# Designs tried in a protein design chat: VHH binders against q9lxz3. Part 37

Target 1, 367 residues: q9lxz3
Amino acid sequence: MVTRRRSKKKKKTKRKKQSSKEKEKYQTFINLPCDLLQLVISRLPLKDNIRASAVCKTWHEACVSLRVIHTSPWLIYFSKTDDSYELYDPSMQKNCNLHFPELSGFRVCYSKDGWLLMYNPNSYQLLFFNPFTRDCVPMPTLWMAYDQRMAFSCAPTSTSCLLFTVTSVTWNYITIKTYFANAKEWKTSVFKNRLQRNFNTFEQIVFSNGVFYCLTNTGCLALFDPSLNYWNVLPGRPPKRPGSNGCFMTEHQGEIFLIYMYRHMNPTVLKLDLTSFEWAERKTLGGLTIYASALSSESRAEQQKQSGIWNCLCLSVFHGFKRTCIYYKVDEESEVCFKWKKQNPYENIWIMPPLNLIDLPLFDHRI
Short names: E, the ipSAE of ESMFold2; O, the ipSAE of OpenDDE; V2, 0.75 times the mean of E and O plus 0.25 times the DockQ between their complexes.

## First folded at step 19 (VHH)

Design x2 (framework vhh_7z1x_3; at its last look DockQ between E and O 0.01; V2 from the best seeds 0.00; counts 0 for: pae E 14.3 > 2, placed apart)
Fold by OpenDDE, look of step 19:
Formats: sequence, C-alpha cells, structure tokens
Structure x2 (fold): chain B 367 residues (1-367), chain A 122 residues (1-122)
Amino acid sequence: as target 1 above (367 residues)
Amino acid sequence: QVQLVETGGGLVQPGGSLRLSCTASGFTFSSYYMNWVRQAPGKGLEWLSGITGEGGRTSYADSVKGRFTISRDNAKNTLYLQMNSLQPDDTAVYFCARETGTFYTEYSFDYWGQGTQVTVSS
C-alpha cells in the first residue's frame, strides 16, 4: 500500500513586488532655505503672511519675524479737503489710505511713541489717537492758538504721560500748562519771562530725561522740569546762519539735535552739550537717522548698515502730485536740499508704527 | 530751614580783587540755579551772574563780564564770586540768591542771604 505522498506543490505566491510607488517627494516648500523663505514671506501682504504662518512651525517663525521688522517711522499725511489720512512707509515705499471720520475737524499737534495728539480748534477738544489701533484717549478741553506748540512725554497708556504747552508769553510772564495722566484738570504755572524781548514764539519742543526742551523762533532754548515745576531760559544760542527757512529738533537717548534747513545750502546739524548747554555743529549723526517734521521729529539708530541709511535726515517732500520722502546724507554734500520746501506744519508728521504689524488694521487689503 | 550766608566782603582799592563766598544750608544745593545779585546805594537790585546746579554753565551781566567769575563747590555747599578789576561803581551789598524757577515773587529768587558789603574806594 504505497501511500503516494501527494507533494503539495507550495504555490510560491509570487509576491508581486509592489512597485515602490515613488514617494513623489512632494518637494514641500518646507525645505526652503531660511533666507529664501524670508524673502518670499517679505513680499506677502499681511493677510497672506498670516495664512503662511499657519503652514508649519518654520513658516510661522519666519512670518512672525518679518512682522516685527518695521523699525522705521512712517509718515502720515493729513488731507485738507477730506477726513482722509495717508500713511507712507519709506522703508517699503508703500502708501495706505485711511479714513478717520471721528477726527473730523481735528489737526495734529504732536507725535510720539506711535500716538498722535489731536486738537479741534472749533470745539477745543484734545485727544490722543493711535492711527494703527484707532484708540482714542480724550483729554480735558483746552483753548490753543494756531501757532501754539504742544508736546507729551510718552504714550498715554503710561501713567507717567505728561502733556506740556506754553499758553502765554507776555513781556513779564510765561504761562505753562501741564496735564498729568488721570488728572482732572490742567495745572497752570506762571514764570518770569527771561526771553529776549523780540516777540518769541516756541517752535520746537522735545522731552528728554524728565525735562521739556523748548526752542524759540529766535534760537533761545528754555527748559521745563515738571517734577520741580522749574522753568529756565538758557543763555546759549545756536550759531545763526543767514537764510534758514526752518528748523527741526529731535531727541535720541538723552541727546538733543537741532537741524537748520536752507533753500540753497546743506542743512546744519547741531548737537546740544548737556553740560554747557551750548550748541555744537556736527558733521555726523553718529549713525542716527532723523525723521524730521515740523511738529515732531523721530530718531532711530540703524543696526544694519545694509540699508545704506546712515547719518541721514529723512524729510517729507512733494514731487508733483506724489508725496514722498527724501534722504539727506549729513556727511555728504547733496543737492537734495533744493527739493525741500517748508511745508504747513499740520500737513504731515512722522509716527512710529507698532512693533507688531499684525495689530495694524490698515492692511485689510480689501482692495 | 533754607539759609544762605554771604562772606568775603570788605574794603578794596580800585583795581583790586575780592572773592565772595555764599554758604548754603537747608536744601539740596546742587539742584538749584544760584545767582549773585547786588544792590548799590539808592539803586535797584542788579543781577550779576548765575550758575547751573552742577556748575556746567555760567552767565554774566555785561557790567561784570570779563571781570567776575562765578563758581560753586557742591561738596561744600558753597557759591563763589571772584571779582577782579574792581571799580568804585562796584560798591554795593552783594547777595547770593537761589533761583526758584517759579513765579512766587517779583524776582525769580526765593531765598537770599543777608548780603555782604563790598566797598571800592581809594
């Protein structure tokens, strides 16, 4: 009984070599070099930047880093015909039109720390306005003359915010008004007038290290210390150059600069010696860029030499129908000064944008 | 209490020199602008010179410019007036005065000393 062992032919199941589906290496933009990624992101509008930030962690970081980069002041133009505002970013050479009907009838008085001080000459209303957030902080009413200058020490969000103005200059007395944050009323202080008898008006006011520096049209410098309620006129005068058609005063980290403008000559830059309180002409701004406007001037230290902006004065100019700014190099003779014209002080002002551009409702590209 | 005490006055011949001192007490001396003023017989108060709190800046009336020098030693709470080339017209009571910077008086000074007599005579 020969038990025929049926050799179970093991069907070698030919394992079909599943063709390795070439993992189409989706060359995901995820592996873009950081520099290239930043370059691409830098060209995106804010809306798209925000969208891009949702792609991955790397993109998020890149997007956020580029949102912080606006360290340069913006120029805001005030329309005379409508309640429109134009913001200009000189770094990006971009314009944005804004409408603030709530500011109808208001004029600008001062700018600092991203805030505008706005005044309505018809209602005597005074308010802080943030054009980026549209926040408003009302102040007590105050009558102001057309040429009266006003300044403030810091953002109104600070409890240390102080408003300052000279309300009256008579032969014998100067009247100053100050307003501290959360005060109910303006404080009035009266001082002896020590200014030279020649019809002095205050043209420039800056705050530095607890003190208001006030420059008259005649070049006299006065100091007001709010903490001490102290007023003094300094004897030193900047060197007079004939033919000046305007001046700007700015503060940077305790240093005070004065810029005289001329129609046919290079600007003169003076620096105040804080010991002697004398003005000295400077050939350099020490790496600063000054953004100058009639009511307020901003100063920035540029960290990156790459921008080519070093020792520069940035001024608003009108070229035909276009509003723009020009850079004047302080250490070089430039013909740029010929393009500058004295403007209405209330037509434009420099303002610091917020550090986070995300907070700017302005980039609603619904255009 | 704020006190200012002038010393150093006296009789001097024309062309002579004198140094006045003013000792301050009762306040932070370095925080105030200090002045020298004088009053001649039958005349009003005349401002002569001023100096900043830290002594970094000085000012002078035209009448004494080039002849008088104001200085201060804040460590000693003392104000000085070096007077050179004295003339008979410089005969007066000399006062050191603290500047208030505020409107409280007809003058911008809130405190001054009793004064020291300077007489310039041959």
Scores: ipSAE 0.000, ipTM 0.239, lowest interface PAE 14.1, mean pLDDT 82
Fold by ESMFold2, look of step 19:
Structure x2 (fold): chain B 367 residues (1-367), chain A 122 residues (1-122)
Amino acid sequence: as target 1 above (367 residues)
Amino acid sequence: QVQLVETGGGLVQPGGSLRLSCTASGFTFSSYYMNWVRQAPGKGLEWLSGITGEGGRTSYADSVKGRFTISRDNAKNTLYLQMNSLQPDDTAVYFCARETGTFYTEYSFDYWGQGTQVTVSS
């Protein structure tokens, strides 16, 4: 609640002024012991944490440090019918509307490390976008088919950032395009098609331990190692589940997980054995929380006392164009559904907010 | 103004086939998941099959899997149920229903057709 003022309090500016009475009030809050301050801040929702971080330097440091530990991934909704963008914070069950006119005509492809990969299908432009800072990093153009997926390895601010897509699958060949930071052009690599069914699409892509894992619509798992320029189709397949209507794939600390969703049954979680490439069902998440969406997913190891949402699947689903977020406890076989108003069709994706949320366009409510 | 009209019911012999149609009006048909539900005499409602708005995914109750096929033609605003290998316990009133619930949770149907009678005998 503290406003900062210059020593010249009589100078009339449009800057917010601080009265002597307000200074005395803020001094009382400033003198709280650090442990009590951290306890108070830890009970605040994100919006109030951001507001509290503007009180003074001591509060700012406490708010930012706790914000990192207790911030969950956010779900971003992208309208297919207009340029509206909506953030959803699952920890508070609140949403906020956003406007990014710089993204007009773009659709989302992938999310990782707080960055979105965005594609304009009319101009073939690619760019990285950080919705929290509004920073853009343009990438070389590339034509993409409607159902083509593209992923990246890490934040575009790193010289290690690598973009990856499968551009063509023919009877005999698979064509892969990659772009490594600061390259002049896309690198094209062609490999023998080792998939048993032609015209496979890759529905899920994750990057883990230096390689891209790609799951086809038919359940085949392929691996691309960019350091070796090596492509292979892996031998294991997930068990076929009757009534399955889609899946999600995610990575956590080198482990690969697959989540089957289906009507009238609880979701099934599988873990890949990275040695045998066989899938094994998991009946517990062991403290892992998975935030699943169709294009990419996030995961966190949660401690019960440090999270309101822990040890569960957080599933972003659309039905009849209603937005919901379902929290499913695998070891309890229980479900909590949170529903919103009926909305236009959305693409959606999970994104991790940055460590420092000051100067976010949506949360610019400084005192 | 939302309207769902089922047609195609009738009498069939055991092992026979019927194709039901449901014509929709008053809403953007392709935006909604659609379902078939039946009610046998003296019994409650039984969900049979559902289909997504674009028609890419379908689901079936175990009692009809392999015998019934749901489909839709979004250009004609029409939902279909092809019913093969009909047996006497398939005798029921068949309803077309618009879905408003999430795919993963308990279904909520907000609009229903008038129903069409299917009778399998002799």
Scores: ipSAE 0.000, ipTM 0.159, lowest interface PAE 14.3, mean pLDDT 72
ESMFold2 (binder alone), look of step 19: mean pLDDT 86; pTM 0.876

Design x3 (framework vhh_7z1x_3; at its last look DockQ between E and O 0.01; V2 from the best seeds 0.00; counts 0 for: pae O 14.3 > 2, placed apart)
Fold by ESMFold2, look of step 19:
Structure x3 (fold): chain B 367 residues (1-367), chain A 122 residues (1-122)
Amino acid sequence: as target 1 above (367 residues)
Amino acid sequence: QVQLVETGGGLVQPGGSLRLSCTASGFTFSSYAMNWVRQAPGKGLEWLSGISGEGGRTSYADSVKGRFTISRDNAKNTLYLQMNSLQPDDTAVYFCARETGSSYVEYVFDYWGQGTQVTVSS
């Protein structure tokens, strides 16, 4: 296998002094032109890129230098019958089923930065869980109602991590509880309830540009600025109420998006105008793909076409009477022809894997 | 108190038609997607059809596409299922079901009617 040498940078490579049999093997691999090797490697999915990097030093260096990491959110399911959870990578269409008994009795509250916030309603225990590393970071106990949402601002490994929850005790007041990393106790703040009396729950919370945005089941948007200890209800309502699947809210680079989804309906995507606080419908995502679930959503700029997930909404919805995921192409106003292979009765949530996937126990060359 | 009451079931010949009705009370009907689900003797539940709260979107299981038509009248708080070209395999108890308004819960339907029997035989 003697290939064309396009790169003049390699034409004077010094030969190794080895046995003739070993030299022949190395020359066969090394003789591929650098440009051709880079082209082949650039077409490999990440798993095959990693495997190819083990061939020889030249291939390793080329694979690492050209490694294009297409970070895609994963979907996680927690079993209600045992202490297992399942991770699903939609870009590779692969599952990983795992057991973690330490989470027995916990439910998921929120996800961000590769971490889940977990709550045990019997013990009032609260902890961060990283499903990729299996690290746990316990937090002080807190009582929460079943439908009370909690969110956090960033990874618990940061000194700026802030936990946030909001609820109403009376029609006159709302209560906000926050916990700053390494604090001894929760901080409680009380504000006048400026919400309409027909609200029932805060359905979605996102953190963006130092502020928590909170959306109610009636479409009312409020914000909490922790640096100012400031709460306010924002003007404007989206044109539709949350439906039977509710709504999904996400943040991308400071922009707030809202997705309305009724079962078996084409979703509507809205973008918040941060000046007027009015919602405007979007007919395209401009290359953005949104991964939406009930507890939190993720977004990513999808520019590659290899995974089959680009410029789409990937929605965790009910189909019939089981939760599933559908792909919806916003610019074509039609569903993508691919759905999850499994319908799943469990609550699920999108989570971003860490950038260093190779070092995780979930990625093993011996699968 | 949310209530759903189905009517319009009965005995019909193969190839015949029936129209089922479901009258809703105790909630804002137009705010909720509604569905029809059936259970054949000795079988599990089968989702058949769904309709959005304002009636603009409908969907059907493959087993009933082209034969069944879901509709609603929000002024009368009533959900309908027009069933045409009925076959013996359509024999079942038919339930009206309200979709949950929250994605947080782990179930699809939060309220059901008592069901109405549809029997297709000669």
Scores: ipSAE 0.000, ipTM 0.256, lowest interface PAE 12.2, mean pLDDT 71
Fold by OpenDDE, look of step 19:
Structure x3 (fold): chain B 367 residues (1-367), chain A 122 residues (1-122)
Amino acid sequence: as target 1 above (367 residues)
Amino acid sequence: QVQLVETGGGLVQPGGSLRLSCTASGFTFSSYAMNWVRQAPGKGLEWLSGISGEGGRTSYADSVKGRFTISRDNAKNTLYLQMNSLQPDDTAVYFCARETGSSYVEYVFDYWGQGTQVTVSS
């Protein structure tokens, strides 16, 4: 009578193993690491991207994030001797010489959204200039010190365009000036100086999500909210001091990055934690390329990992008599350009070209 | 749910004209800039044209400037692309896209249509 009990136990174990294998097959595609998913999606035609976006929320987010059309920043060089400008496209390694007599006596202050903010120290004139269209938008006059930094929030064609500068730093007070699009005059705001005594100059300014971030030469970060007319000094400090080669600050999709240059070393990249307002060192830029210049820096998310241009800092450099740029990989030991020196901030700046590059007078062979 | 549906694609002879439509639903249409983007076989995405939410501002790629006209009817929640003087190189899938980016030099899109095929052939 004892023999019959053994056979029933073997059948239950086989059914459980098959159900676990089938569940594993369906789970494998849904749980791709985000990076891998993005990589796969980046190779899909738009039609398939759209289809993929219907799979799940994670896929949807990944697909949407890649539906961006970007142009690469150009470098503009300013001649010291004449009213000539050189535009350089690092992606195509092409240069074009331009002449803007209308900018005689002007120096660059800032660049964003394809526009240059230009200042004439002799006439105190301030204007927006689009080097691609040669459009000019004059601003109210303003006296500026040589080392005074200025930034703007967006293209002057927008009604939301806001200019920002710190005009004075005293022991007790900081004076800020802002100009809103279509305003008649500069707005002046005065705040109590909460900076330490050694913090007298602002070197980097970026705009992000309605706020101006201002970095001092000593590494203090201050915030100005124009909507609230609010000024604050953040408690966080970068862990490292800027090296001799300079410091750059940039914004990308609400994130703030700080880049320190050192002689004979790879650049250090810091990211601001917007919750704690502390700087954290980053070993990766999450696929970003940062185009860094002294007055303003641009950022780009690279869609094609195949270009090898990801997690890179692009800097203007002089190689002999030739103006060019160099890429530093953040996550790899990159060739340190030992000859790279801090440049005059007014000699070059990154600028975003329009998406319609064909309309550039640069290509108008008809002149 | 946000939906964009392109219509009006088809086969056309060189030199011919075609009018594409994109019907939007699930959002306040007039609050968003809208764009046309195309993808030719074996090629990447190409931005063609954009129009502001209220329709007051339009922009065009050089490749289509003077030939294509973007417009919108906010009362009908519809985006249009009038395409004239079509060439074989205009053969592509044409997409309507809602813009969420504010950059002058980049386009960020969050919603796309399924696309409509345009084929220009003799």
Scores: ipSAE 0.000, ipTM 0.241, lowest interface PAE 14.3, mean pLDDT 82
ESMFold2 (binder alone), look of step 19: mean pLDDT 87; pTM 0.888

Design x4 (framework vhh_7z1x_3; at its last look DockQ between E and O 0.01; V2 from the best seeds 0.00; counts 0 for: pae E 23.1 > 2, placed apart)
Fold by ESMFold2, look of step 19:
Structure x4 (fold): chain B 367 residues (1-367), chain A 122 residues (1-122)
Amino acid sequence: as target 1 above (367 residues)
Amino acid sequence: QVQLVETGGGLVQPGGSLRLSCTASGFTFSSYAMNWVRQAPGKGLEWLSGITSEGGRTSYADSVKGRFTISRDNAKNTLYLQMNSLQPDDTAVYFCARETGTLYVEYVFDYWGQGTQVTVSS
């Protein structure tokens, strides 16, 4: 017997009525059946897919439809001395230099869902910035300390977007400020301090499964549930290894990972057990690659045939006066170990590009 | 104008003792909880100890518990930190900090001194 199958692909939108008067001038491939054209295009690496999309409208439509599934995270570098920023796509090894003078004096607070939360310490201005569309969404002002972290739950275009920060810690109390989209003002909540007495900062904040997970510089993990207005300190603490020069925390499909970086050894990756709240070391990530920076981390399961981008931790480095990326394999038998050095947490950040990359303003640099 | 002035820092041998003082002016000292905080070279701020406005309750960071003693004299508007068994790791600038009196607060410590240097030489 024959096995019937379902296609995942949905409707194709046909655009532009083409006159039959031009039948005499055809390229050889414009007469291919659509399913054969899609088979040919599906075998192309991204670079060749982009080249093929310029052949004709039929090829453009097919190339774009097959491009949509998944893209690699990009790295953003913000200049220390200039008002420019640079986007780097490690999958295509290409960059875009962009200029947005209205963001002079701003620093990045957090990245999620293709948006950056930006803060100006001179004016106390907050705004969301989408570097791919150049959209800005201003937020009410708030004073923030240099080492204070702020996070948000989802894109600011959603009515459920929530901003979260811890503004102060006493020996008795923790003060949290939240801002729900379209509110008049920041909401202040005060909770009993249940943290270890040597706490001084929250270094990493991740939103996952409706709650904010907050990691301190001492390894304590706290949880804020905004739906319950509930704060608590969780029992598990990761062991700190001597010589750690920084850490990153990220989320992938409800799982929380913690990465310790070292100067002279391979990174250590830990996964939080959401039942016991204990941290367990991962010797492999399988098909997962984690793209880490101080203020955000992105993750991607390998779904394309791309050499060397699975079971890895990806970080930025300087290489010959250029910024680029390296990959650390996560296993006992790692083939590559590169000396990592701590970077300014506001200098670089990972961000997911949108699905329709070709039509974005960042390819239009006429300003 | 609120002022907090720390004194009593200096150079001491490992195992030695120092007593820090913080003199307060420009506010009602006896109405505020007070704290000691330090910053070692290349590190962030570390809370060490706190004392209630009445002096009836104290708390300590684990790193200094049993070695450091916080106290206050409300008649003299002065906060103290007795530091015993000093180690090289205790080398830092030590700050006196006033805790705000508001139950719902944006700022935990609203006024700080300029700090006093403590150096424990090996």
Scores: ipSAE 0.000, ipTM 0.108, lowest interface PAE 23.1, mean pLDDT 71
Fold by OpenDDE, look of step 19:
Structure x4 (fold): chain B 367 residues (1-367), chain A 122 residues (1-122)
Amino acid sequence: as target 1 above (367 residues)
Amino acid sequence: QVQLVETGGGLVQPGGSLRLSCTASGFTFSSYAMNWVRQAPGKGLEWLSGITSEGGRTSYADSVKGRFTISRDNAKNTLYLQMNSLQPDDTAVYFCARETGTLYVEYVFDYWGQGTQVTVSS
């Protein structure tokens, strides 16, 4: 009776040690969200920024994007009598006289990114003009009223450039025209007028984050989204102060500011809350300098505290018969040091100079 | 690869002088405007001076006008900054930067050196 010892083959269950190599996803700084990365890089000195730019492509892009040296806007004066223009650099306190016979009969409509939008009321011609390079980009003709405002989103050299204007405001309807870069014609859109039943004119237009913000003379703010072909009137109104002689609206990095001017009072600065769409009064510009003009206003974040230009409004003024500009400090201790008067909106405008100013013939110091 | 290397920085007494050099490589140096920028401790970037590609035109910030002189030697691929009458406020890291050929860009300069330290102290 040969007892067959059944050798129980111990199935060595090779416990596959799933070495859960928990890939400790070493959250390397390489995977930081772009906004956080930019925030971190923004705090680095340039030397470290340069070093950081060598880490990877994403870091490089972020680093380079922050290596911005801002130039101050220039003021351009338009002669009423001739085709002469005067450029004024407030930073250098230098004037340059220019002649643009090609702009004979044209008036300025808007300024952004170093370009002027110019309109001829006799020929109904519209064109972009670069006063520094004398480049012209013609647009399709458009009839415009004298007080009609127009704005554009970015330089006409960009394929994303949009022109925007409100052509008609009736009791029932608002007519908007837009022009997209490379379009053949103006696009016309008609919306129901939801503005208060007062004869409203649009006085200020700014473009921010794909949207045109339009301020009426009555203080209503409307928005137009070209991508959505959407028009809306916002419920918020700036506080009305008696004696206002005018206002300036500007955009900076998505923030919208409104400045009310008075003859004998300090300006009121309002900031739009983009969540509530309400205006809040501000005692400071958060380090910004606003270069204010009737048709368009430029904003700059001043990096150099040494210039003394911090929280300032820069305004065109007359000193006697000479055109110049002044800086008004917007803070709690600010005193009115000048008497502001409403000017002809077409007489002057702020313009951003090109970044490569050195190569421009305008600075031929030989004159 | 584009490379900019600054040299000539150091410690100098008030009223003293320094000459900075920036050697360029990896691109046609003579085709680009060049600039000097500095950053003082705890301060932002400050543009100081620029020179056209051919060296025919120069520009200066008010802060350095009359004291600093920018020049270039295209044959040597070198940018210079002569700094005279140095003051403590001139203490900073000094960078050479290549100017972009585009008039309207988000940044003025596309390539930077690593910088050279200038310290003005008694």
Scores: ipSAE 0.005, ipTM 0.249, lowest interface PAE 12.0, mean pLDDT 82
ESMFold2 (binder alone), look of step 19: mean pLDDT 88; pTM 0.887

